# Ledger of designs, part 41: VHH binders against Salicylate/benzoate carboxyl methyltransferase (BSMT1)

Target 1, 379 residues: Salicylate/benzoate carboxyl methyltransferase (BSMT1), of Arabidopsis thaliana (Mouse-ear cress) (q6xmi3)
Amino acid sequence: MDPRFINTIPSLRYDDDKCDDEYAFVKALCMSGGDGANSYSANSRLQKKVLSMAKPVLVRNTEEMMMNLDFPTYIKVAELGCSSGQNSFLAIFEIINTINVLCQHVNKNSPEIDCCLNDLPENDFNTTFKFVPFFNKELMITNKSSCFVYGAPGSFYSRLFSRNSLHLIHSSYALHWLSKVPEKLENNKGNLYITSSSPQSAYKAYLNQFQKDFTMFLRLRSEEIVSNGRMVLTFIGRNTLNDPLYRDCCHFWTLLSNSLRDLVFEGLVSESKLDAFNMPFYDPNVQELKEVIQKEGSFEINELESHGFDLGHYYEEDDFEAGRNEANGIRAVSEPMLIAHFGEEIIDTLFDKYAYHVTQHANCRNKTTVSLVVSLTKK
Below, E stands for the ipSAE of ESMFold2; O stands for the ipSAE of OpenDDE; V2 stands for 0.75 times the mean of E and O plus 0.25 times the DockQ between their complexes.

## First folded at step 13 (VHH; framework vhh_5c3l_4)

Design p4 (from m4 with N104R R105G; at its last look DockQ between E and O 0.01; V2 from the best seeds 0.00; counts 0 for: pae E 18.8 > 2, placed apart)
Fold by ESMFold2, look of step 13:
Structure p4 (fold): chain B 379 residues (1-379), chain A 125 residues (1-125)
Amino acid sequence: as target 1 above (379 residues)
Amino acid sequence: QVQLQESGGGLVQPGGSLRLSCAASGFTFDDYAMSWVRQAPGKGLEVVSAISGSGGSTYYADSVKGRFTISRDNAKNTLYLQMNSLKPEDTAVYYCAKGPEYRRGWYQLGEFDYRGPGTQVTVSS
């Protein structure tokens, strides 16, 4: 299997020259679907907490969008990076409920609503689609309403929708994934991401890739969203403004690096394989988000909020259980990429090492997580 | 604090009936899906039935379809399982389970954040 992330351009042209090896790393960027101990939906209590924190911003922007568009009779909504499971329907439900309640309050007819669920083509949409009839049945009972649900497969670093077709975009915990591994990481070998021992040049490489990707994302979405349409985006982020190497919520990549290094010491993974593996990930701060948005120029910022919460305390009973729970969560997010690069043989052993490292480093278990919530209006 | 208390278990003959009840408190009952989960001796947990927060959608395991009926009374914060035509294979501890916060009125089978202490159902043969 080809371990390198290929240069993905944001193109929607059909091109049949792909092969399994070239596509493997891109496939690993999507969240795994289906039920199981390792699936995103089965291991992610975090996702609900993050959505609950973003909910006031989502509701406010949904209401303001409807008013500013003068209550259109048709609304198209997109959930980008929807993954699988019922969590995608929580955001969609909140949007639809908000629209219906607002329309009733102001004595206007509710619009027809299309809900487009986006993820990479390899996503297990079928698991999510099985919930659609149940979702609409409950929506009819609670809101006397229904919606149309569609899949929109593709990278959000490419065009996904027809021009001027979307009214509202929601995305949660997806945009910190980069389109590719940053270039020029040769002096950060042995680390999957930025650590306290990383040189400043590694930080700049990651920041540069994020700036390119998020700029492209905004430009692409600006062609698809109607004027005065809105986006609500939630990132894994950081609060620090002074130390570009400090990471509030990304210590888990350091623990994963250490776990892989253990396997190198034991002869199960080659050192060159470890050195070649880097996470295509970036956790921005509010200033970095603001700078990209303002420079790109298509959107006005409505809200930009930073929220911290303690992941470790909420999910653990003892140190061993805490270590297993974090290992399961990180495994759910990272396993496809790890299999694509290292092969399936080492994965169980790797996460046993990871769980052990978490139990030996209580500070990592107790770290707070930072989420950034930003809402935008298309100019 | 979330509290779930099952009742209505007991010893019955094959072909008999029981009605299980689960009194719920400490949360807004109708915001959450509820389920009945059972554990037979020496076996893992099996989802028997589930019901959405509104009561509009239900699920039944193949082994109980047509024999068991789940219902809820949201005014009384109570979940029910009517169990008819009981078989020795239905012998288990039955647990009332609250759907997790991130699912609210929806259910995903096998997922819950609280369960009660359970009630024993024994079908003698």
Scores: ipSAE 0.000, ipTM 0.182, lowest interface PAE 18.8, mean pLDDT 78
Fold by OpenDDE, look of step 13:
Structure p4 (fold): chain B 379 residues (1-379), chain A 125 residues (1-125)
Amino acid sequence: as target 1 above (379 residues)
Amino acid sequence: QVQLQESGGGLVQPGGSLRLSCAASGFTFDDYAMSWVRQAPGKGLEVVSAISGSGGSTYYADSVKGRFTISRDNAKNTLYLQMNSLKPEDTAVYYCAKGPEYRRGWYQLGEFDYRGPGTQVTVSS
């Protein structure tokens, strides 16, 4: 074991005993499990749409990967941050289909495929694995390839796979979650995230944490991915270049902050609790993303696309229903963290407020939020 | 510097209506709860109505419930009070008041650190 590698990977030894508040928070970075009305599985429509938008990039990179690797007989694919529900299989399905179609066209045998679904250990993997029979059935109809599904519990900010074992990594709407709340967040009064009223120091803190986390991610993946392997990653990002503090009035964290402030006003939440809560999240712009990738140096950028962000204001839906749907989506991704900090009792009221605010901002035209799709090749 | 300026007061008959406005400047308006407080002759300050920074939550004194409506336009930095079915008992100087920063343990309704000069509302036959 080369002693040089011992010191660099902080073995997140899950020391069981010290329930450090920080660890408790990290554990709460999971999406809502189950198949209930408030589950991620039931409220991941936006994520599905985003996957559809990224599909062309995924298809191209899958094809190119297969060609560059001279049509291997075995492929290992990882879905990082898979969460729970059927959406976990969407990208994998497209990848397998792409491979199968390509192999048929060139008269090659389809590879055996290992599919690894990764998320935090606290993720509801059971809900996801219940879909495996259905997934396999669908594959059998269209594909000759054998696919085997595995769970890979752990943070994608840690080592997950053996060296040079992965061929393709896909991650959608996961990497904008940070490993922790940034340090030195001071004076972000009443806000869960960056707003125009936030100090510059808050922005810098978030950017710094993002840079650290994403750099670590790239380094870790560079060890796990074979040469000429690919990653297709989708982020929540922002389209603003000049003002790093600016978020539109409909930004989901801004609306959540407003909702919490309403609860403070009503005496349901203490001001101190609100002030102590910050999202472990960052929405990079294209330049920030490029800079981290280039600086790390292990990957080449093949494609980088920005897509508009539509939280599903379906023109045809009642403004109220649209608001509720959006609220449910945000709830599914944030509820565990919120419960951990604020308690369960206020959650329903909170998201009623959220729905109200969404509805009030239905005419917001200048959105700062975008989806960033990046394709990378391992050097 | 925080500035608040009320307008829209005046003389009105019982059963009449007035709309008060408060122009705010010198602070981030949407970050603060706002309130209307009034002082009748010989009486202390009374909180009439309050609204959260975002406008998603409101408070009304029992004496004005169903008659008064508080609202705000954060884009215009303006607070409003629609007063309907006015009564002689509503006669007072009405003040726009700025809520404190969210740094305290619990928010108390009607707390303010600044108030405007006030506008006179007189309800008389």
Scores: ipSAE 0.819, ipTM 0.945, lowest interface PAE 0.5, mean pLDDT 89
ESMFold2 (binder alone), look of step 13: mean pLDDT 86; pTM 0.879

Design p5 (from m4 with R105N; at its last look DockQ between E and O 0.02; V2 from the best seeds 0.00; counts 0 for: pae E 23.4 > 2, placed apart)
Fold by OpenDDE, look of step 13:
Structure p5 (fold): chain B 379 residues (1-379), chain A 125 residues (1-125)
Amino acid sequence: as target 1 above (379 residues)
Amino acid sequence: QVQLQESGGGLVQPGGSLRLSCAASGFTFDDYAMSWVRQAPGKGLEVVSAISGSGGSTYYADSVKGRFTISRDNAKNTLYLQMNSLKPEDTAVYYCAKGPEYRNNWYQLGEFDYRGPGTQVTVSS
């Protein structure tokens, strides 16, 4: 029995002994569930747009995967960080359609497809699964392929699938969420995230955590994906190379920080609570992303694209409505965490403030935020 | 070094209007709450109005509510006070004041670490 295999990747078994607070926080890393006005499902227009933007990359990689694998009769696809709602199926639709079209062109049978939707156990999977009948109906209209939908509850920073079982992984706007708040965040008072006024140590802490998390992600996925399998990943990133602390005035976490500071000013939120709250988030630049991938070494980068980021629909809507829509979007992704820390009572007021700030910055032209789309091939 | 410089004061008739400006330098302007304080002859300092660093929250003394408007332009590092319907009771030296921290709430508005030299506002017939 070769002792080398004992390096049991510590099953991030949630050691039962982790302080109730840490566990509570992790549980709060889910998007707002349900189908209400403040739900992720109702407020994920940006994510949909991003999926559309990444579609060409997804299509190309799907085709290449099929060809490189010599048109297998079975394909397993995973959507990592699927959240809740119909958007969970958008990428899967494109993948299946791409496969079917390709198979038809080459006169081959379409494969059976297992689709695994992954998110944290606390995610509202029920809202998503309610769309499965509709999804299947739509597929039947255009495709001959059988698709089976499964849930895969768990952190994508843990093992989710059996070895060499996955062919294609898609993840959009999920991997910029860290497994935890970085350690040793000091002197970032009044800020939820990195700002120009943050110390360099804050940046380093966030970068370090990102590197650890994304490296772990790559390692885990490398065990689960077959050779020549593909990943298509989309991040919130940044376009700044020279100043790692710089975020534009319209950065969504900066605006949220400002909103919370307003509440502190009004006496609705304590300073201590604000100072204790940091986002488990990182927006890498292209270089940082490349470095992690290259250093880990399990994947080859096929494509890496940077796209402009626009949260505002100012061209189509009045400034106020645009502000509210943006606020709703940010609320949908952050509300559970905020409630866990600040309580439910301030949330409506907070996002009213957020909407106000968005509106005040409607003329911001120099955005730091970008969408990064990367496609990877398993070596 | 922190510098604050008020401008826009002067003599005005009752019912008139003035707009005060405060130019700030030497610190990250948007990180701090700012306030206007005034001192009338023979009286102590009174907080007139305050605004959060981001400008999303404001405070007004009861004596000036509905008449005065505080605002800021963080891009220009400038604080403003629009004063309408001025009364003789508003006669004072008006000071721009910097809060000690971003978190200075409206309960602690009397606390500032810096103030400008002031600008005289006189309301008289």
Scores: ipSAE 0.794, ipTM 0.926, lowest interface PAE 0.5, mean pLDDT 89
Fold by ESMFold2, look of step 13:
Structure p5 (fold): chain B 379 residues (1-379), chain A 125 residues (1-125)
Amino acid sequence: as target 1 above (379 residues)
Amino acid sequence: QVQLQESGGGLVQPGGSLRLSCAASGFTFDDYAMSWVRQAPGKGLEVVSAISGSGGSTYYADSVKGRFTISRDNAKNTLYLQMNSLKPEDTAVYYCAKGPEYRNNWYQLGEFDYRGPGTQVTVSS
């Protein structure tokens, strides 16, 4: 099981020391950071912006699916890598709203809808399940409907659902996580991922692992999704003009590497432990993604879009606060892996170093991010 | 050899518009990010705007956001900058710049392999 699949990024709220009563739905969202956490993070803001950019593709494919399947009375939807619960419910809400609006417009009865939330078995599903009654209350208010919510524990690199049972699959910012660290990385010492100092063999190792994993993902989902069912997938990606050797597209792993090197210099982390730690991550470009899909052969591509946006569009007070916000976001996504490898005692110090590096070596006000949105139809 | 040639500069009144063009040759144009960089009298270089090879990702300096629009025509190997609502503070030499090999990240937009000779833009009554 890959513990990095679990995303526990809490909601970070910026306010003036005031705590206001809000609706139960909003309060539940504020508590979605796991036990004891109650802060919104910069990573959560990025994920919401990514979902907003994917929304036209999701809506279009939901509508086309309903029409092409001739308005079935039962729909089963899966959210793969649901991690935050908050982002998963936003996408599920959009799917259900689209179906209900379309059915009303054409005078058809809305279907019963099963929503399956997938994550690894170690995920805190109980916190997510506590959110379900609030979500159904919201659906009743806005759509006069409800849905059935189920957990589907397991790796999406294995079978998760019975054959020919799913109509629509959604996944956002989950498929960049590899099933394992690539083999043959012995010459990439000091780096968590691909960087300008990394050998070409490191790039090839990461690409090969991604090709294997995504091919397996497509094959497995092709057994579970009905003919003419659809998938909408969103990746952290890079531009097609990027050379494979241009590796600064994932600068946050570079900053984390620098922070760990500081701890090695200070004697808090052994050099051999740093050299053994590699991120099981890959950010494809459009061609790499298209090649895997076409070679695997089970799906036809409907849309494949590349979106860029400036992270500096987010409001920031100063460099210190921007550094803290980025550190909190990266900490939420990486802490379980870091604790498993390095132990918990260094984590606070590590992210103090990270926040400092953000203020000194990267301009977070002017950052851009590339997302790839792909929609697929099962043949 | 990489060649970049800017055109379209000139004298314009405040509130006016200009369209800059940059003809590119000697490299696979749509594989590289491109940018517009300017130098006002007595000042250093400032990245005004940048665009990815496909044209799907753009960057604008805060001083020009909402007034300037970068675009590219990959069939013609040409980069453009539409400049509207021009101000005297926009007076500068404007350069077309090609992103470096292996360095395509927007937070490093002050780095480039090549730039053209530049075109003068003067905003004055």
Scores: ipSAE 0.000, ipTM 0.106, lowest interface PAE 23.4, mean pLDDT 76
ESMFold2 (binder alone), look of step 13: mean pLDDT 83; pTM 0.856

Design p6 (from m4 with N104P; at its last look DockQ between E and O 0.01; V2 from the best seeds 0.00; counts 0 for: pae E 25.5 > 2, placed apart)
Fold by ESMFold2, look of step 13:
Structure p6 (fold): chain B 379 residues (1-379), chain A 125 residues (1-125)
Amino acid sequence: as target 1 above (379 residues)
Amino acid sequence: QVQLQESGGGLVQPGGSLRLSCAASGFTFDDYAMSWVRQAPGKGLEVVSAISGSGGSTYYADSVKGRFTISRDNAKNTLYLQMNSLKPEDTAVYYCAKGPEYRPRWYQLGEFDYRGPGTQVTVSS
């Protein structure tokens, strides 16, 4: 072997160990993986866990929608913030399966289904579109059906679809991303997000931006969803009601901040670059979600649930494996922003530091991630 | 003594093309991975592209995939970067760099043993 060249892109390798066998089409597509998906496996596991947690709500709302709309012959569904790869299809598969099973049970013809996949224009839709034939093959095997798949590039903080055209919207782990970094974010140097020592003005700025963004999202979707159409939305959230600043040492943005500070100490990242970087993110609690929805007024809340789950730690046998697994997951969601701000050259080292930090705190292996699941009906 | 000398930079219109060359001497060229690294005004170093000693494996930053092509001629000890569809964002000083020997992550942090003096690429009307 050439001693100057080594395998420097380990995340490009796919095998059965990295694919979830519950969804056969995911396994098949992993074997045909393309270039450029270096964090694919870790993101896939997170999305599957989040969908499994939200599945009862998704199934119930899909069934109730079909009944309340009197079994339309045509259904348009959307996945907002679909990302790239085969996980874009997980919720769509469950929706289609639910519709087909319900229709057969009540002796109704199944509708034709359009599935719209939304993300930002920069998203790698072509990788996702390559999987459409495999997805439809799986639908034919399991459901004797197929669907039509379309891309809808754009921000979900803008209009995405024609008026009164959508029946069901699903979005998972996308709406905690803000449209922009909050304005007037003072005295939070060295931290990427709210931490327990942040000023109250940081909380106020983040909450205000979330309120604006989520209100806009609801208003825009209300123009696009048919009356009695539905949304099922899943957020990274929090349980803390009495201290809005509380984020402990195991919070993923705190761990990332610590990792970047290590690189600043080692001279690999400039201190001014770190201080200028803030996450456009907010993790609401139940009350904050409820207040925005009720104030905006276009939707009735069906379910609003708070769930705790582990981000894959229960499969790990040692601290380094657990740390690496979490690092890969956070890398998958944050790397584009990190590269844009800090450059690509530090990313491998940064997430080595992250994985190390996860292993240094006993509570980090057993931490509970809070997810909020809300289902809505368009009035 | 390791020496790297870039050439082929200049001023070009958006959508135009340039071909950078890097003449290498003072080491066994085909034993080492090589890279192109750039620095835009007021920005940090970015690894644009890298190529293995044999030329069998390549890397491209997402910002240049499909537009730039790295190659090497080991018989002439020369590294190349073909830059097509140039954008104003490609304006930078471009450096030819020799990667460290025997590293697990040979492009980590833009690490290199030696770099040339660089060549300016300016994309504007």
Scores: ipSAE 0.000, ipTM 0.083, lowest interface PAE 25.5, mean pLDDT 78
Fold by OpenDDE, look of step 13:
Structure p6 (fold): chain B 379 residues (1-379), chain A 125 residues (1-125)
Amino acid sequence: as target 1 above (379 residues)
Amino acid sequence: QVQLQESGGGLVQPGGSLRLSCAASGFTFDDYAMSWVRQAPGKGLEVVSAISGSGGSTYYADSVKGRFTISRDNAKNTLYLQMNSLKPEDTAVYYCAKGPEYRPRWYQLGEFDYRGPGTQVTVSS
């Protein structure tokens, strides 16, 4: 046994020596925990809607997976980037139901199912696990299958599972978060993300980081997923093909930038702090997503859908309330990072400004933001 | 080239109202804070009001608080100043002024990059 092939997959040992600041930032890349008014759990309506939108794709791929694997007696499912709250179980619930219905139709026994909920170690898993009894109760009502829920703390940009152990991966609104802020972001002053006024270099930096991260993700998952296993992934994306810098006036990061600039105007936030802050985020278009998948080569694309992005502004009678709800949603996903950088003192004021801006743009009809749903099969 | 053009000035009686407009061109309007400054006869320039690029934050001099309202329409590249309850002391040439990039409280220092030719406001009985 030639010892040379111990291809020590370099354990991306987070070099311990990375500056305390970078590590602190990564730790802050979590959603707001708890069940309070500003928690992710309480402010994840959009995510729930997106899950509903992606349900048909999830159902189809679950069924096809079961058939292609000849109805295994054991299934392991992973929810990557589960965050906290009841939404963590929505996709899993649909998957299990789909499997049970299918098995009944073909007169086969339902498999035992391991469900792994993954997020960063700093994620509030306790809030999520408190829902497990309720989840189990609901499953018992509808299904005879045994489901076991586990936590999988860690970055999905690292190895999380043993080789060829996963059958189905679901991830919704998580993979648009990058592993880090892109390098070589220069001259993006006053903006925490890409805007029309950003230099092309900023776009390229973000795209490069996305390509790197998502490629790594695909490679890692390819080791963990069995042949003919599937992934269903949902991204925040964009529908613009011609101008990579263009974001509509209602883009959530643009509005947040505007809000921060307002605070700078008022003297509550320094220019230097604002200039030093960039979101570890990227919203790919369909082509960019496809290119990364094809280039990596481990997965076949089954479906790739683009859906309109609606924050629900049109359904609420009160523009102000709608604005506040949207602000709360964005707060839930960004507050830990913002606090880490700007401090806690300005956060309430910041999101009041955000709510104001949302309300001012309530009539914005030309949105660039879309939800991208992609289903993949492991080759 | 940055261009600013004020309009809406004129003669008004004490207690009257005027609405000033400023048409802006030659720069990305929504990226910059804007201000109204005035110069009374024999006096220096005074910042009357300022507004952030997005319009989410405003500033008013104490002398005009409660009477004047600054606003902007970024889609039209236009800055406005609604002046109510005008006083003789408000008599001045009013200038639209472009602020620097996002700076904290630059309006308190009277710093601006460009200003228009101005419009005369006269409050007299």
Scores: ipSAE 0.861, ipTM 0.957, lowest interface PAE 0.5, mean pLDDT 90
ESMFold2 (binder alone), look of step 13: mean pLDDT 88; pTM 0.893

